# Miniprotein binders against q56419: the designs that were tried, part 61

Target 1, 326 residues: q56419
Amino acid sequence: MEGRTLEEVQEEVFKRHGVLVPKKELEDLAKALEEAGLLLTEKVEARLKEEEEKLKRERPMRLAGLSYPEGEREARAFLEAFRASYPGEGEEARVLLMPHLEPSRVPEVYGAALAALEKTPPPERIYLVGVAHRPLKEKAAALPVPFQTPFGPALPDLPALQALDALLPFELFNTPLAFREEHSLELPLFFLKGRFPEARVLPLLVARRSPELGEALKVVLRDFPGLLVLAVDLSHVGPRFGDTPLTRTLAEEARRRDLGFLERLAEGEPEAALAFLGANPTRIDGVEVVASLLPLLRERKGKVLAHRLDLEAPTLSAVGAGTLVL
Key: E = the ipSAE of ESMFold2; O = the ipSAE of OpenDDE; V2 = 0.75 times the mean of E and O plus 0.25 times the DockQ between their complexes.

## First folded at step 4 (miniprotein)

Design v1_80
Fold by ESMFold2-Fast, scan of step 4:
Structure v1_80 (fold): chain B 326 residues (1-326), chain A 108 residues (1-108)
Amino acid sequence: as target 1 above (326 residues)
Amino acid sequence: GDLIERLEELAEEVIRYLKEHGEELLARYIEYLIKWIIEELKSGDTEEAILILTFLAEYVAYVLHRLGAPEELVKKVFELIKEVAEALGMSPEQIEEIEREFREAIER
């Protein structure tokens, strides 16, 4: 309820359920929740220190049973349903851009990514680059532990991660707690592990543009070849993201910006893609990832397989998602 | 089992976990609201009860997740609210909306 008034909560409930909740009861609830939240600060901090210690051994699933099934058979059926949601053929990927948005909201986009993975030879390792949704101590970070999935643990490529760390001017294995609840890695990893169960993974988060990360990755990829995956969402529009309520015009503008960005990446012109966004303001969280990985994206031509702007009517907001193969 | 019996059982499990992790005030508030919700469900006045239960369940799931509770406990909260919504005659579209709200509370 942070930043929301009681009247805004009532309005959301009315829009979703068509019924007004008694204001006095919601006032009592809001006050008790605020007091409980304040009391939780010290306990949460102690618990997070305990979780940081656990993250030295493995990264457990956080979204199993919520965003994807926890059982292997159910997870496999779920993955095949997403593939079936995309009617087209994939293309071989050396670089794959895919979303990290809740998969059920953009099933055809994840289906397109799965189609590309079907056409791609099994890589020995996957460089999985997501977006940090929590502050990092440095511009980028990695967590060198097994990531649990319904298809078994995704094992870290320790030699490649160590080679990467050695080339960076900062400690790569920083901020392990940032990985505890990171959907930009967990959601794409579900699909990647389902298709390439033998591949090792380099789970990487970018918080701010790091040209040194892109230069180091270019060197590491020569000695440790693999599939590069950029797990990024596109435009974020509407009040949920600090913008005005979504209109048809703003939705069309967001689609134009998303596609213009992806099309320039598909032409092997990542600087042009970034310049296009600079001239056309948008909340594309992939900007920092693309800006960091320029050396890996230049002169690689490919194809946009899918794009959707997912509309969230109750919040009058939208998030863009796309699949691009390079 | 009876839906109300399962709600009471899950509430007791959540309350126990919260008390074990120093959340005495939230645990007491849940005890109060669950008792009230069950009384409303038994009386047949379900609209107000489901709305309050939905708010409470979303916040409880958030707090449990933040405390690092077992994923199975968070999942039980999510599954039970869907069953309550279905039992009260909510449409598949309304149930999908509840699922979306839970995913957003955890994901972002």
Scores: ipSAE 0.000, ipTM 0.190, lowest interface PAE 15.8, mean pLDDT 80

Design v1_81
Fold by ESMFold2-Fast, scan of step 4:
Structure v1_81 (fold): chain B 326 residues (1-326), chain A 108 residues (1-108)
Amino acid sequence: as target 1 above (326 residues)
Amino acid sequence: GDLIERLEELAEEVIRYLKEHGEEDLARYIEELIKWIIEYLKSGDTDEAILILYFLAEYVAEVLHRLGAPEELVKKVFELIKEVAEALGMSPEQIEEIEREFREAIEY
């Protein structure tokens, strides 16, 4: 009925079914549909409020049994298989960039991240920065609750989160529902918790560039040292992402942009990495995270351990993934 | 030693079939994918060639089946893709995986 007059609806019914529906009956039906829509909206809002209240206590697993095994024993075997998929040695990380796409698509890239974690002293806390796939009320958000994993709950670092909140010009804990289904945190966390079971976590999402987040984190990291993890994917090309079907030229461009971005980060030049991408035509989702965390990335030299452009043949699309140690 | 030549010949047959059925854009796209894998085969970039082979196998199977291509043409494509996979040193389990994906694609 949207955008149609009652007279037009009446005429269409007459043409198709030979029945002239009185305008009053159509008006009553339209009002009933509107009221039903309002009731449905109210019910949806009530359900969302219930989910939000549940998230005040814990964040349950959403991808267990789909992207990783639910049982602890099976999960440990799975994690070790990913490590085995990377034949190289890791490097110690103070900052780790790792992907958040489906792990089974790029096992060697996650394996490289695991190799780096093996060379890294166990941190007291992990600053896990992912990308918001749902709208946030502010530029960034955190959820200060235990995140369930097959290795037990990843506990929040409440003092560090409170210190961060105090330094920001917005409320940090502003959008709990954005964390209900967020693979950019859940998938890296599976690997991080498996390697550092005692580490506390600051689960952070970036939706838009927040220089104030980077400045605040620089202060908090001084007082609450830990491992900084940027959980970001690289290029997104092809019809799945609103683009043309993948060609060799487009795939080569995506690889060139991914590697150019990562290598400039490895040289401790995050502004140069962002400038290299320009308008970000291959849609590297790490751009907003890197732009937010500039103070933490400048003059930190490191190494690209792995890169893969994962080709999705059914969708004629591709997603880039990489592991970078700083 | 003649694998690349056989791949080029079959590619020409597939491209011709697509053009005869009014799919000029698809024909050009498949031609580019085939040139892509041939270039990686010649350069010795085995890992990249394997990824492109998976991409090519699924896409070509789906397109040919959708257009109602003769079963014999589809079988020729399947057998050559398997031979390329073997030549690239793919494991028996990887080859079984590509065979399964190809069979699922031709069902639709």
Scores: ipSAE 0.000, ipTM 0.345, lowest interface PAE 11.2, mean pLDDT 84

Design v1_9
Fold by ESMFold2-Fast, scan of step 4:
Parts: sequence; C-alpha cells; structure tokens
Structure v1_9 (fold): chain B 326 residues (1-326), chain A 108 residues (1-108)
Amino acid sequence: as target 1 above (326 residues)
Amino acid sequence: GDLIERLEELAEEVIRYLKEHGEEDLARYIEEIIKWIIEALKSGDTEEAILILTFLAEYVAEVLHRLGAPEELVKKVFELIKEVAEALGMSPEQIEEIEREFREAIER
C-alpha cells in the first residue's frame, strides 16, 4: 500500500461526500496528523525497547498493591483468607484449571484451587499456561526469566524450557513484551508460589490453538514431570464483550456453558468439551488453551470443585470462573 | 445527547490513562481533536471529522495496545468509535474499514 497525494485525497472526499475540500486545509490536516503520528511512534518505540531490555533479566510485579498485597506477611494472610472462603476439601491435582480473573471477585474459586494445592505434593516444576492478552509473534510463547512475587522470585525451569523450545517448529521465546502486563500468569502465580515456594516455573502463553505445543509438552512432561496449570477464565458476557446488557437468560446460558465445558473436561473428554461449546457464543477464553493441550487432557478424570459467574454491575457484564482438578 | 456525553466521558478516561503512562503528546492531541468531532456531530459538518477519525482510531488503538491497556478500555474505545463513525454519516463499508484497521492495530 502506497501513500496518497493531497489531490487523490481531495478527489476521494469529493466523490464520497460531494464536497470539494480546499487543498490548503487538507494539507494542514495531513501535516498535523503526520507530525503527531511520527512523534507518537518514536516515543512509543523508545519506551517499548527500554521495557523489552528490562524483561531480559526479570519480570517485575505489576499488580502488587492492587490485586494482592506487596508485603510477604500481608500476602500470606491474604492467601489464608482465600483458602478460608472455600468450605470444601481439595483433591490431589496433576492438572489444575484455575481462573486468572481479579481474585477478590471470586474468592471461593481461588479458595478451591488452594484446597487442591494443599492436597497436592510439592512439584519440582509448574507448567503455568495462561491466555495471551497481547499479540504474540507465534501461536504460543514463554519468558525464561524470574517472575517476582511477594514470596520471592519464581525461578524459570531453564532446562525444561529449552527442551520445549527444541521440540517446537517456532521460537518459544518470541514475544517478551507480551509478558510485561499479563495477569493470566501473574495472578495464578501469586497463589502457586505461596503454596509451592521451591517449585520452578514454565510461564507459557497461548494466543491461538497450537497442537504442536501440546505434543511437545507431552514429551517434555515425561522427562521433566510437574504440575500442569491451565490459568483460564470461562464465559464473558454483556456489553463489555459485545452482548446486550446481562439478563437472567444470558446469565443462565453462560453458567450452563461454563459447567458443561468443565464437566466434559472432568470426564477426560476435552474434544467433547470443545464440541459442546460450538461457536463459543459466551466467549470462554480457555478454548484455545484446551485445544492446544488435548494430548495432556484426554482420559484424565477429575472433579469440578467450584464455579461462579461474577457480575460486574456497572457494565451489566459478567465473567465466569472455575476450579477443576484432573 | 447520550452519544456526545459518552464520548466526552471515554475521552477523559483515555486522556487520563495516556497521561498516567507518559503519553502527553497523544493526550493533548485527543483533547484538541475530540472538540472537532463533537462540533461535527452537533453541526452536521462532518467532512474534516471523518478524515481525522480514520487516522486517529488506528493510532489510538496502536498506542493503547503497546502500553498494555486493559482489554475493557480497548473494547470501550472500539465500540464508541463505531458509534461515532455511524453518527458522522460514514457508510457501513467505511465503518467496516475502521473496524478492520483498529483490530489490526491491536493485533500488532
């Protein structure tokens, strides 16, 4: 695509709107827009380069003091309060599905995840698979650096990450900046690091379904056994997500779809879980993660420990959250 | 009047977010441009506002995305841009073009 002359712009406006805009006014407007665009691009690129350089060493906390306490003692009390919000017993997990929604919105769901972690023997490593909220250069990515938490840094499992990278048809460490502001990893990691302080982590993001990731992970998990964590939210409904304001009918449809999805995963039938959703009309963001990890989820039976559809009253919208052990 | 009020409110939110993240130049630019868009909506003299909107929407999307703005903020911007484009008298084809450019900018 090529740039346009002022004469071409003037002719196009005339043809579309039947108005002849003076060339001087178009020239002044084009100059102002071009100048603003160039200044914005240069400033943004400089900032992004600085942040990318920092991410080569460590991933700092971004939500400390907002979604969880910054101090270690306060963070520990915060975890205990969430565990207390769930009255049930946990079950040992080899695969854990937990949310990445703001924890204070669904404390009983995070409490159920904590209950499962209490019953799970400490793993040497955690495969933490979240959902990319920023574009990735490839279908999936990882960041091989320490992730800061109030409980100390969660250290990367470099040998396991390198083994995974070697098996993939693309560069695994392809988009460091996508990890700068990624709550689908930071929020679950807060809970996981609090429970398993010595575990190394593989922080993984999925943007689009990657069957090659699931096949590679199946091989890596055999040689580097650990806990697999799917950090995914469920239905997204209401005006924030392109629907009409939340109605009882829409809320019940979202709950039905969330639970039907989770229950089929609990039966060890991830393909059936995906088929149940069809076109995914309530926008469960876990679909791409589950579709990528099929080889790790098949024939693994488990239990849904908790589910909630959380209402965001100001926007008349809701997000589903659940805890599933396999 | 509801569309203009919502536009003013969202613009204030975007300007505040940009200033908090050191994007003073874009914030200042939006402060100036939104007055032109509001005046165009009130007067029906929309030719200049239409030209501005086609370029501004892409730049705002690109900057918000690169700053890692919350999905809810980006979604509100996207939806309001469509409503403003319709109110300015843009055709369905022109609105689809803005939607595509905004989505592509977010995906960069």
Scores: ipSAE 0.000, ipTM 0.157, lowest interface PAE 18.8, mean pLDDT 82

Design y9a
Fold by ESMFold2-Fast, scan of step 4:
Structure y9a (fold): chain B 326 residues (1-326), chain A 109 residues (1-109)
Amino acid sequence: as target 1 above (326 residues)
Amino acid sequence: NLEEKIKELAQKFDELFKKAAEAYKNGDYDTAELYFYYAAWAAEWLLYMAEQAGNEELIKLAEIAIKMAEYGIEASKALKEGDFEKARELWRKIDELRRQFEEIVRKMT
């Protein structure tokens, strides 16, 4: 409306359409539209509440048939194809950094992660730490329910999750809806469940730097040992991410930034890795994850197994991905 | 054939934006938001090519396209939050920008 009265709207309709609409009909229409808007809002809220209730029982697959096959047989063939895309051997991991980018864009990087998992003894549990792509009520969150996969449900490690919750200054299970559509957990979990079908999982999301999460995890890991997985992507460059179009020079700078970050992590120097990113730490997805987990990364030496900068030609943008074992 | 590629990207933007608008009209705000992101990607690529061509009118076309897509994303999010007043204001801005977009495209033919 922007300062227009019903009389002015009526006159404008007459001028444009040659029909004089009675003021009462315009008032009735406005009321009906307002009531329809309220009903739409209530329907949206009801659907969100229904989805939240469902998430108290299980987390269904959202990317099956899109990013990975829905059927178990096809999923296993898919996983083995990714392993075959990496020509090297893995290294045993106590901590694994792997991507959560669409797998088909960086198959060799996921292959390197699979190679590391082949060299790793089956863990009783996996601490899977991803990046929140939706707001969380607190700095971090977890969802203590089975996560469906083509290989069967990944069961939550309830005792370990409860121990973690008890040590945190905030409620760990604070934002179930953030897990409804979360590829930073779902995509790595596909590969992890395929290789360690009996392992239980602690599905964790970090939205903001939480040093208390890292300190608590260090304590919980002593009583509940397991594999720590950081599911993070590296440089995000180009117009799709609010940056200038990607040139060969900018791509090479992004690659150097990614490798410098990973190499410093591999030397057991996570503070140096964060400092290396300089003024633009948010250009690497998951910086808040690494910053939160400092106590678990210090003085742990390891190896960078793979790195790729995947070009998205239509947008002249790119996303970096890497596999690091510690 | 830089001019042909620019026209193709403008057409691709229009197709993606229309799909987003249709989903929005049908109350499918998740699909609408997704297609508005796709439209934004096409518009950013269009801006890059317009800047290479050094054509001020094409640069303006791309900037308008980017704003339309950004408003569409925000309108979709607003309706998911039940903020229909904000969504209405954003869609009014989209309609105004769309008229400018169509006018520039018509001049190119």
Scores: ipSAE 0.000, ipTM 0.107, lowest interface PAE 18.9, mean pLDDT 82

Design y9b
Fold by ESMFold2-Fast, scan of step 4:
Structure y9b (fold): chain B 326 residues (1-326), chain A 109 residues (1-109)
Amino acid sequence: as target 1 above (326 residues)
Amino acid sequence: NLEEKIKELAQKFDELFKKAAEAYKNGDYDTAEEYFYLAAWVAEFLLEKAEQAGNEELIKLAEIAIKMAEYGIEASKALKEGDFEKARELWRKIDELRRQFEEIVRKMT
């Protein structure tokens, strides 16, 4: 069974209209579209082929005017406002874990990430590792094209991407369409490009744990040093994610699991962080990324700068977000 | 769209608050506290949507809903501690706010 999930549709509507639509209304809409024969029509297939061709040249902004301002001046003011929402000074990062959740929901968490970036020397390149919200043909993927931002295009580091591709047992540039609508890259990139306008980027998506990715990245980072960014959200709890309605007990459990995960990463113990979560009952989406990047996270001590469990009252659900520097 | 969403949130609040009150009446103060907590979350989102709508009456509705849920949580905790007088005073406040809430909702129908 493949196609767009109801959760993806709900998130898209929320970002475009600022309204969180109940799942039943989305189910009714999906049925109407299926009955009309629109989801799998020749028109959709033709559009996807056209978009895939365009993605060979550039990745356009999708969330400009919705999650962040389209104009450069307004975008700069937006960054400053987020930085101001966090009262601390941050810490230098060799590895930064930051969220990809809608920024307006967790402004202090993004502010903490900005504080860390202010203390970090400008990198020549950024390894931006997000979570695939759409199926990939392989365990991981990259798109080697300029990503548009209000601060100008974030240029790909082609030599580093090609070096990475050469070390992997699978084709790295395997699913261009997965990058068309991918907020786990677009939202962190907005902040990263705003702070490091000259840095080139390796935009990477992880769908399933890939130890070979972490091993290859360790080699590539020696020849092409840069900032490693893990763009991941934490616990996902409540009916939107398959649970019963969020209770105080479930919310406390989600916070406990988020913080225990982050604190063990901060101690340089990523295997202990994964073991702490066990079966990952609160669905921390960073698990597959951390499991893939173990060689890059071991014995790196750091600090949790911020954490929040953001509540979605209409769905009685919540999503965790945090900022960790290593 | 926004008006329909606000109405749905107000109905969801009322549903959760009634479940909390039922548990409270049955002496299940742990369950009551949990439902009052959920009602408070819905009321906070109702406030956000009412502010987006720029409707002062709906903002007042949301503020009343938040206070009702907060008093319900506090009353449930008071009864667990055996403070019956505090629980009675908190429920008198809830009853007055509930009348105001129902009056505003009635105007919406």
Scores: ipSAE 0.000, ipTM 0.321, lowest interface PAE 15.5, mean pLDDT 85

## First folded at step 7 (miniprotein)

Design h1 (at its last look DockQ between E and O 0.77; V2 from the best seeds 0.00; counts 0 for: pae E 2.5 > 1.5, pTM E .570 < .8, other shape alone 3.206 > 2.5)
Fold by OpenDDE base, look of step 8:
Structure h1 (fold): chain B 326 residues (1-326), chain A 111 residues (1-111)
Amino acid sequence: as target 1 above (326 residues)
Amino acid sequence: GDLIERLEELAEEVIRYLKEHGEEELARFIEEQIKDIIEALKSGDTESAIHILTELAETVARVLHRLGAPPELILRLVKEVARAAEEAGASPETVQKIAIEAYDRIREEVG
């Protein structure tokens, strides 16, 4: 590594393994390696390999004690409090769109999801489709291992995952390290596992629109029926995302985009929802997921249960979240 | 090169399974069909290779199911047929269509 910066190493690790190692962790590692006379790259690669080998067995909780309680009793109280934050009643869902944002930011939106789940018969399996915030080797990926939750492990549906892989023109079981810190699955899964403890799960990530995924899932859902969950956020606006600080005008545009997107989905017109966004100037997170699942969303009518544009005051930025049932 | 090797590996696994279950004639048939597929691929006759491979996959899937083979083995066969089509230059849409068709045929026969 003669001459490489920590940033170049971070970028290389990110490109190669789909993991963004925090700069501070790289600095600490570099210092430890200088003291140990080891090359930073070798130790990082060895650690990543170890983490990859662990992910062959299970996906541990990463946000327990941070975003939600680690203990089961406290976790149940957490669910009840979130349900209580939504004053309405839910509807039965065959498809549920829900957020993956930090739960404390949008409690009533998660509460609306819980309300919908109360009206939903316990599914045999849950197709949980999240957003890849890290690069994948393919357009989509799955991790066919138990996901740890305070309510016990969410077990994979291996037969349905294998059927899905068989129907895709790429390897479904790719980029396991992308799942290690992916919150778009972990946060929704907390609520889903808490409500449906016996349901098996298909944890899926979408990095890029994959029409092939929607066509494959249409076949798989015929043979392996279950609840489809889109774990997606909506608009991302403000300085964190390259905009000016949040203004009334920017917030109104974000809400307009979010609600216009959700309403068109609620009418069973997912192509119209995508067309309405155009170039997606407010950076709706769920676009690639919806674009991948078009065959499953067409002609399904439903209802928007909740929406919020939540301000992150320290950055004067905002993120949209919604709950939709179909 | 990778496709031929993967087909050979899959063939060896299926042939072994069939021989272990007393299906020696079918194992020989599969071995012959794989040779034909490899020859078609080497000659650039991708269409013939895909056709033979698809028909073979259906036949193998039926027999594997009848023998109580794990669904995973059948699904791997479907996947390898699709991968073979991809490596032969088929579009992702064509590959997926072949996989879905093979999957549906297999399911109708076993389900």
Scores: ipSAE 0.328, ipTM 0.672, lowest interface PAE 1.0, mean pLDDT 85
Fold by ESMFold2, look of step 8:
Structure h1 (fold): chain B 326 residues (1-326), chain A 111 residues (1-111)
Amino acid sequence: as target 1 above (326 residues)
Amino acid sequence: GDLIERLEELAEEVIRYLKEHGEEELARFIEEQIKDIIEALKSGDTESAIHILTELAETVARVLHRLGAPPELILRLVKEVARAAEEAGASPETVQKIAIEAYDRIREEVG
């Protein structure tokens, strides 16, 4: 924790190992370690610049072979298996809330999203709004490039993205590196592109609530109609998230918070949904997205199609996921 | 500040486009309007600069649309109206309201 003088280090080495290392050797070692740290920093910075330049052209698949198959035929079969995991019928969505949790953990929740998409006329474009897991330079960001999928590239809707950028009091295209590993876009996009191969995409991230984003999107969606997708997870509880181990009481609270949130959204009452969560004690990660998009959610009634609080037994933790159509 | 440089770059691009399409009279009008905007900004009259820029953006957007110009050029005009309001000290909320109003007026003119 606290820095040591070279003399203190020399004394510790002698005490521990019986070897007296001359002060000059310790000074040389300290300088060599400092220089190595600076070289590592330069290498990391150069790598990040390379990745940023690549991301200005396209966003490659990073979860193919891990979360979904890379090949198109296998990817199609994968989607059908997920649809089969949900026994119900969907309902047409103008707004769809779906998870970004690892698909194999919540198959029927993704299946419910697919069922909703079956009832939804193919949109010209999809407004895909995820949760930034890396810092953004602004409250929200977009990456106006093709996102690769097993079904081909999901092409950006550049006119709609440009209109959105023009209506924000900050630069929308501000943090390309935040998209490099962002699963909250990639995982839902796999399902969306598989169902709507012709739709263009507006890939958006929210880091912090932005009322300005919601107001701008209301205008852009009026002029560039499409499907609005909130790609968000719900409660995060247990030791992995800073709680005590998962108990029946904590799980019941997480379920209650998840369902109460979704049900109030389904009644067209997004402010009430946010108020219900208070300080958000179960860490629903959809809160910042919903708070940004209030103008698009008010008065839209719909239905909760699915919910699961998925247990992570090894970590005694759980994550909630749901499917809501509005 | 940075606004004057951005305005000069945008004006040059718009004027070049108009001249290439035989709109010499409009190009000269825009040159005059840009000079008035820059002079207002240099004298600290940002309110006048925003007003002139807004009216110019609507007129230019209508003509550029009818000439088949790239839509991105029109949207850059909306952004510069908003940035002028920001440099005049408007809050982010007010900047956005101005941008939305300019966008809506331009969309109606473009028809």
Scores: ipSAE 0.421, ipTM 0.698, lowest interface PAE 2.5, mean pLDDT 87
Fold by ESMFold2-Fast, scan of step 7:
Structure h1 (fold): chain B 326 residues (1-326), chain A 111 residues (1-111)
Amino acid sequence: as target 1 above (326 residues)
Amino acid sequence: GDLIERLEELAEEVIRYLKEHGEEELARFIEEQIKDIIEALKSGDTESAIHILTELAETVARVLHRLGAPPELILRLVKEVARAAEEAGASPETVQKIAIEAYDRIREEVG
């Protein structure tokens, strides 16, 4: 009934059912629906407040038993299977770019990330930067609570999070509910916690470009050194994402755009990587994250370890995934 | 406003910590300075509020560090200095610049 007048509703009921409903009865119905909507709104608000209160204590697993095993032993075997799917050796990472899409779709890409983590000294903390799939009140957010994993809780680095909050022109802990169901943090965290069980975590979400986040992180990383992880997917192409149906040509273009973007990042040229995408438009999930973290990516050279374009045949769509070490 | 409430809460926490550690004179001084800061904020004289709060934060941070206070108390001082600038109508870029400058000065004090 949104945007429809009572007269338009009356006319449609008559056309579909051959019944003329008196205007007063339609007015009474609209009033009852409005009152029911107010009650539903109150119930929804009460439920959201309840869930927000629970998130003040911990962030429970949402994808256990779906994307990864719930039990620690089974989870360990699962993680090692991904490592085995990548035949190459890793390289030490100070910055790691890895995907956050369903791991079973690109096991060799997650395997490459695990290979890099094997060559990386255990960090005291991990700055895990994902992409917000739900609205944030600000450009970025964090949730300063333990995140449950099959390997035990990933504990927040409270001093580093408080330092980051103090150096931002907005409240960092602004949208707890955005973290309730967030695979861009949960899926990478499974692998990171499996490899670095003692590391504390700063779980960060980026919704829109925040140069302020990059400037603040530059200062915080100086005093609280750690591993920076960009948990981002690459090209999103096809009708599932509001684009034209995937063809072999468009798939090849997406692969070339993904690799061109990653290769420029590997040369320590993140502005060139963003400019390349501006000239060769694609919907890369990581653009807002990279644009926010420019000060941390400049003049840092590295290597692309893996790239795959995962094809979703039923929707004629695809998502790119890659592993980059800097 | 929200900033005044946060400043009052922070002041209460800092004053309580100082009194528990025998710094009664500094606690009294902070009580007086916080009143001046709140009056300046309520009157729209945000520049005076920022100036007083910044000078106070440096002194308080040095003493809190000497007493072994949690780092979060010192970081909250940095945050509220920056938020006072926001109340003055400072841009997000200016607010962040003030926060980083305050953080660097406090870090020099705490070593």
Scores: ipSAE 0.526, ipTM 0.751, lowest interface PAE 2.3, mean pLDDT 86
ESMFold2 (binder alone), look of step 8: mean pLDDT 74; pTM 0.659

